# Ledger of designs, part 8: VHH binders against Serine carboxypeptidase-like 19 (SCPL19)

Target 1, 268 residues: Serine carboxypeptidase-like 19 (SCPL19), of Arabidopsis thaliana (Mouse-ear cress) (q8vzu3)
Amino acid sequence: SLLVKSLPGFEGPLPFELETGYVSIGESGDVELFYYFVKSERNPENDPLMIWLTGGPGCSSICGLLFANGPLAFKGDEYNGTVPPLELTSFSWTKVANILYLEAPAGSGYSYAKTRRAFESSDTKQMHQIDQFLRSWFVKHPEFISNPFYVGGDSYSGKIVPGAVQQISLGNEKGLTPLINIQGYVLGNPVTDKNIETNYRVPFAHGMGLISDELFESLERSCGGKFFNVDPSNARCSNNLQAYDHCMSEIYSEHILLRNCKVDYVLA

## First folded at step 23 (VHH; from q3 with Y110W)

Design r6
Fold by ESMFold2, look of step 23:
Structure r6 (fold): chain B 268 residues (1-268), chain A 124 residues (1-124)
Amino acid sequence: as target 1 above (268 residues)
Amino acid sequence: ELQLVESGGGLVQAGGSLTVSCAASGFTFSDYTMGWSRQAPGKERELVAGITWKGSTYYADSVKGRFTISRDNAKNTLYLQMNSLKPEDTAMYYCAAHIRYGLPWKTAEWYDYWGQGTQVTVSG
């Protein structure tokens, strides 16, 4: 692994901790998965840890870092040949969370396979590889084992994200070590999506700093901690959920840029 | 043990042609991307041509239209046909294997194995 202090296109030293590296996985170590890791700016020892999975045509995990929830963005939104300069975003989940940006499967970004067979991919294979990656990564980063852990991703990752949570949970039950403190998953879809089975989206958005303390406390009080299938006649809860949905729709618009990701950019 | 052995280098007059070849052993040749690089004294190694396991080709701008890469999977042999040679093409030419699936294959830094090279000298 490597601690990155400077990046081409960004003036001066990075004001956040960035680590990159490979983790070897597979039965014979035939897949090498590359990652970017950004520590929380607030309290990395206690803040949540998330692995962020990016899917979609032509995108690598750096799309999550640059276009979704990471601390950097390109200046301007028009492609003009060469890679544009970098700037800090006014918003980043890494202000309050530790985030791993995984390049998976092999062939994404700098991740590779040593054989044609290992290069072949399926959804089930990816889910298993993410669990293998995490177990090995935690061995090398034991200081994060106890942090609340989440699997996150954009809408392109909709099947992979819940499947990875299931693989992690099954691995824990089978006695795979280190045990992962899995709390759930987060998808970049709006929180009103009926495919979501739990009330974790609102507390997670608050813990990530996406909504204010004031809005979260108002939601908790008016909705009684139940943010799905709420009684529409409860005007206070309904109004607070509308404010939440508006706030998240602005954030979701930032994530929509992943659908238009036509060029992989690499940090060098 | 993986081995790449180049041959066919030599002295040639400017405007002439030369074919270099590379005998490969110790791996399943047909599964992997292969390439030719060159290095002149005092210069960095440059990938001049590549050919994937599926047959897609790459050429550096400096040789495009003059050089042709090909492979014979039955003979485990990689070829570079060099036409319209210039003194600037004078270099040690290396056969290279790209064995890490998913990494870039159009630059020399991503190739994993190299032969000993064959000298091509273009007088003019």
Scores: ipSAE 0.411, ipTM 0.728, lowest interface PAE 1.9, mean pLDDT 77
Fold by ESMFold2, fold request of step 24:
Structure r6 (fold): chain B 268 residues (1-268), chain A 124 residues (1-124)
Amino acid sequence: as target 1 above (268 residues)
Amino acid sequence: ELQLVESGGGLVQAGGSLTVSCAASGFTFSDYTMGWSRQAPGKERELVAGITWKGSTYYADSVKGRFTISRDNAKNTLYLQMNSLKPEDTAMYYCAAHIRYGLPWKTAEWYDYWGQGTQVTVSG
């Protein structure tokens, strides 16, 4: 595990601890799951601990950090066509909770599998892997094992979230250790302005190298910089947004995230 | 144990064509994403083309339309057909294997194993 000191798009060093790392799970360690961890600003020793799950295969947990409930958000009109600017939010859930952002299943963000069989995704497999991940993570972070624990996620995670709670509860009953102080689950949406967040998803994807310069320029030109609530009569914009959506879905299937940003690390 | 052995490099006139190949052994070739990268003196390695175990392909903008990557899973062999070669294509060309499912495969940085390379020189 490592402490991250800076992120692309954020001015200066991070004023909060951001831990990242891998946990090896599965039979013979076939899967390596990557995570981000942010402590509560209020009282990390006693505040709840939550694992936050983003929807679908290929959805990066850094999206939870940037688009959901983490301490960062995009700045408004300061976008200038490259890396989206970031700032601290006033309303992050990490003001009152410790949040673990898991990249699962294998292929989300930096999470990977060593075999094709281990790479295969299913909801049931993911639920079991989340339980396995947590048991191993708590071994390395025993100071959090007694905190009230929740599984959280957005609407795309709706089935996975309750299923993970069930797997954790079953694991406790079967005697898996360490026992996890599971209290339930929490569902919520990103704390963002809909217009600004939606408008930044296309420039963000471009700045991270996920879409080509040509596709981005075509989107900018045909959509006039507005990538949500698009007039359905604007066929060129709509067609370009469909191409964008296809490209993003293929990238999640091929698991390319954040390939152009450098994350500075300090060993934990 | 895992081995990647390139062949087929050489000197080619600008506008010419060349096919390089890579014999793979020591792993189940058909299960993994494979790629070709190149490195010219003083430059970073560049992934020129990639082909996933599912058959999806990637090409760098500098070679799109001129280069074709293919694989023969029965022979455990990766190919790169290079047409309309330019002096800028002069480089060592390396066969690469991407064995960690889910990591980025469209950049050279995330490939795990590399061959010794085969030199392609395009005179002009």
Scores: ipSAE 0.397, ipTM 0.737, lowest interface PAE 2.0, mean pLDDT 77
Fold by OpenDDE, look of step 23:
Structure r6 (fold): chain B 268 residues (1-268), chain A 124 residues (1-124)
Amino acid sequence: as target 1 above (268 residues)
Amino acid sequence: ELQLVESGGGLVQAGGSLTVSCAASGFTFSDYTMGWSRQAPGKERELVAGITWKGSTYYADSVKGRFTISRDNAKNTLYLQMNSLKPEDTAMYYCAAHIRYGLPWKTAEWYDYWGQGTQVTVSG
């Protein structure tokens, strides 16, 4: 592990504790998972510990650190060819929690595998790997074993986080050590069931007043409450969905209260 | 133990051709990305060409159109066919293995294993 005292783009020493490192996992240690660990700025010994899993899948958890709930953010939204300046965030969760930003699975960020077989991943495999990672990480960080522990994530991690929690819990029940003080999990804009989520867009739109009662009723009647993968032969449903699409055409579907921008602004 | 043994280097006239080979052993050759790097006196080592375990290739701009990287998995051998050689191509050529799945492979920094090299000298 490495204690990071300074970063390019940040003037002076970091005012918080940042540790980075690798944890070897797998039967033969063929997977090396990289992490960023930011200690709580309040009370590391007593504040919760959270592992944060960035979605994608395969996105680096540095996105969590720099673009979500971490203590640092880029000044500005565009890369101009120079080292982008960094600033402290006022809303950082690290003000009250220890956060472990894990790059998983292999291929995310600096995480890698040593064999082709080990590089192959699945959601289920990732859940197991997260548990293995944590068990190993805690051995090297015993001072955090007793901290209330949470699993957090966003986007595609909605598929991973609950399963990871389950895996951790099962491991505890099986007597795996160290016992992880798992308390729960947190999800941000998670992916769960795509069909259910997609289907709910219609009633959601209606509930938010984006479509009329009449259109909604027509949709329900003609589509039978199923608004995804509609049978093309159902002309009525298709036509009503087209009307729905028309109503939604200027709405930012990812967040209906925000402007509908062509692209999301993220520094490359 | 992973071993990479280069051969085929030598003296060649400008405009000439040369093929260097690398015999690999001690690992499952077919599963890994391989590359050729070179280092000229006073210069940094640079990746000349790379070939993934799936067969995707990369070439440095300086050698595109002139060099061809290939592999024979049955023989655990990596090749670099060099055509239209220039004096600037004079360097020690190293066979390299990229064994870290998920990390970049188009720069020399991410290769972990290297052979002893074979000298290629192009006379003007």
Scores: ipSAE 0.737, ipTM 0.895, lowest interface PAE 0.5, mean pLDDT 94
Fold by ESMFold2, fold request of step 24:
Structure r6 (fold): chain B 268 residues (1-268), chain A 124 residues (1-124)
Amino acid sequence: as target 1 above (268 residues)
Amino acid sequence: ELQLVESGGGLVQAGGSLTVSCAASGFTFSDYTMGWSRQAPGKERELVAGITWKGSTYYADSVKGRFTISRDNAKNTLYLQMNSLKPEDTAMYYCAAHIRYGLPWKTAEWYDYWGQGTQVTVSG
């Protein structure tokens, strides 16, 4: 891994730590997955850790860094044939979270495979590779093993994100190490089941410090950890969900809106 | 221990034709993207043609329509047919292998292995 001190287009040294590197995965190390890692500006040792998965046309993990929730944006409104200058944004999730931007599958950004067989991919293979990536990454970054962990992504990664969470959970159940402290997932602009997303959105908002410990504990107790298809006669769960919705409605949407790779579900 | 050995270079008259070839060994040739680069004195190395393991081709604008890249997977050999040669085509021509699937293959900097080259000189 490398600690990047400057980027083309950004004037001067970066005011945040940016780590890049490859993690080898697969049976014989046939796949090399590239990542960017940005520590939280607040308290990286205690703040949540998220892996952000970006796919689709014209987007890569750099899209998360530049266009979704990272600390940088292109300066200016138009493309003019050169790489635009970069500037800091006021609206970055890395102000309160550690974010790992993964380029997957092989062929995304700088990620590659060493053999034709390893290069061939499917959604299921990608989900397993993300789990493999994380286990190996945590071995090299043991200081983050205990942090609350989340999987996030955009609409292209809509099936991949929940599937990766499932693979991580199954791996933990089977005793794969290091155990990953998985708390949930978030999707931006997804075409997926709202009910499953809602169940992970509440723990994510708590982990980000967007809702109080008291509200989160009340939601967990009254709703039994399931925040969809609530029993209409369960007044405590319903009231706590209304309080959650009110709290989230006070957060302005422009804080996380970017041109591409929108993130709609965390702060809806 | 991947090896790429070019041959077929030489002196040729402007407007003429020449074929250079590259014998490859030490890897499964048919699995990988291959290319030809050239370097003229005082100039940077330029990828002039590439051919993927699936058969898709790329040509630099400077040679498009005049050069043809091909491969014979049974013989582990890469070819560059150069027609309508110009003095500006004078360069050392290098065979290159691109073995990291998914990285860019239409520019020289992403190719992993190179031969020693064969000189092509076009008089005119």
Scores: ipSAE 0.388, ipTM 0.739, lowest interface PAE 2.3, mean pLDDT 77

Design r6
Fold by OpenDDE, fold request of step 24:
Structure r6 (fold): chain B 268 residues (1-268), chain A 124 residues (1-124)
Amino acid sequence: as target 1 above (268 residues)
Amino acid sequence: ELQLVESGGGLVQAGGSLTVSCAASGFTFSDYTMGWSRQAPGKERELVAGITWKGSTYYADSVKGRFTISRDNAKNTLYLQMNSLKPEDTAMYYCAAHIRYGLPWKTAEWYDYWGQGTQVTVSG
């Protein structure tokens, strides 16, 4: 592991503790998972510990650190060919929690596999790997074993986080060591079921007043409550969905309070 | 133990051709991305060409159109066919293995287990 005292783009020493390192997982040690560990700025020994799993899948957890709940962010949102400047965030969860940003699975960020087979991944495999990672990590960081532990993530991690928690819990029940003080999990805009999510967009829009009662009722009747994979022969439903799309055309679908434009607002 | 042994280097005239080879052992050659790097005196090591385990290739701009990287998995051998050689191509040529799946492979820094190299000298 490495204690990072400074970063390119940040003036002066970092005012928080940042550790990076690799953890070898698997019986053969064929997977090396990279992590960023930011200690709580309040009370590391007593504050919760959270492992943060960035979605994608395959996105580096540095995205969580820089774009979600970490202590740093880019000052700008455009790359101009030079080292981008960094600034401290005011909303960092690291103000009250220890956060372990894991790059998983192999192929995410600096995490890698040593064999072709080991490089193959699945959601289920990732859940197991996370458990292995944590237990190995805790052995090297015993001071954090007793901290209330949470699994957090966003986006596609909605598919991973609950399973990871379950895997950790099962491991505990089986007597794996060290016993992880798992308390729960946190999800941000998680992927759950795509069909359910897609289908709910219509009633959600109605509930938010983005479409009229009349349009909603027409959609419900004509589409039979199913607004995805609509049969093209159902002209009424298709037409109503077009009307819905028209109503939503200027609204950012992933954040209805924002304008629909060619910008990822989370980067701003 | 992973071993890479380069051969085929020598002195050639400008405009000439040369093929260097690399004998690989100690690992499953066919499963890994391989590359050729070179280092001239006073210069940094640079990736000349790379070939993935799937057969995708990469060439540095300086050698594109002149060099061809290939592999014979049955022989555990990597090749670099160099045509239209220039004095600027003079360097020690190293065979390298990219054994860390998931990391980039189009720059020399991501390769490991370099051989002893074979010297290529182009006069002109």
Scores: ipSAE 0.788, ipTM 0.917, lowest interface PAE 0.4, mean pLDDT 94
Fold by OpenDDE, fold request of step 24:
Structure r6 (fold): chain B 268 residues (1-268), chain A 124 residues (1-124)
Amino acid sequence: as target 1 above (268 residues)
Amino acid sequence: ELQLVESGGGLVQAGGSLTVSCAASGFTFSDYTMGWSRQAPGKERELVAGITWKGSTYYADSVKGRFTISRDNAKNTLYLQMNSLKPEDTAMYYCAAHIRYGLPWKTAEWYDYWGQGTQVTVSG
């Protein structure tokens, strides 16, 4: 592990404690997972510990650190080919929590595998790997074993985080050591069930006033409450969905309060 | 233990051709990305060419169209065919193995194992 005292783009020493390192996982140690660990700026010994899993899958959790809930952010919105300047964020969760930003699976950020087989990944495998990572990480960081522990993530991590929690819990039940003080999990804009999410777009639009009561009622009646994989023979439902699409055509579906632009937004 | 042994270097006139080879042992050669790097006096080591375990290739701009990287997995051997050689190509050429799956492979810094190198000298 390495204590990082300064970063390119940040003037002066970092005002928070940042540790980076690798943890070897797998029976043969064929996977090396990289992490960023930011200690709580309040009370590391008593504050919660959270492992943060950035989605994608395969995106580096540095994105969590710089674009989500970490202590640093880029000052500018545009890259000019030079080292971008960094600034402290006022809303960092590290103000009250220890956060472990994990790059997983292998191929994410600096995480890698040593063999072809080890490089193969799946959601279920990732869940197990996260548990393995944590067990190993805690051995090297015993002072954090007793901290209330949470699993956090965003986007595609919605598919991973609940399963990871389950694996951790199961591991505890099986007597794996050290016992992880898992309390729960947190998800931001998560991917969950595609059909359920797609289906809920219609009532969401209605709830937000993007479609009329009349259209919503017509949709519910004609589509039977199912707005995905609609039978093309159901002309009434199809027509109503077309009307829905028309209403939503200028709306940024990922965030209805933002402009419908092609540029990705970085939310503070 | 992973071993890479380069051969085939020598003195060649500008415009000439040369093939360097690398004998690999101590690992499953066919499963890994391999590369050729070179280092000239007073210059940084640079990746000249790379070939993935799937057969994808990369070439530095300075050698595109002139150099060809290839591999014979049955022989555990890596090759670099160098044509239209220039004095600027004079360097120690190193065979390199990229053994960390998921990391970039188009720059020299991501290769972990190197041979002793073979000297290529191109006279003007």
Scores: ipSAE 0.786, ipTM 0.917, lowest interface PAE 0.4, mean pLDDT 94

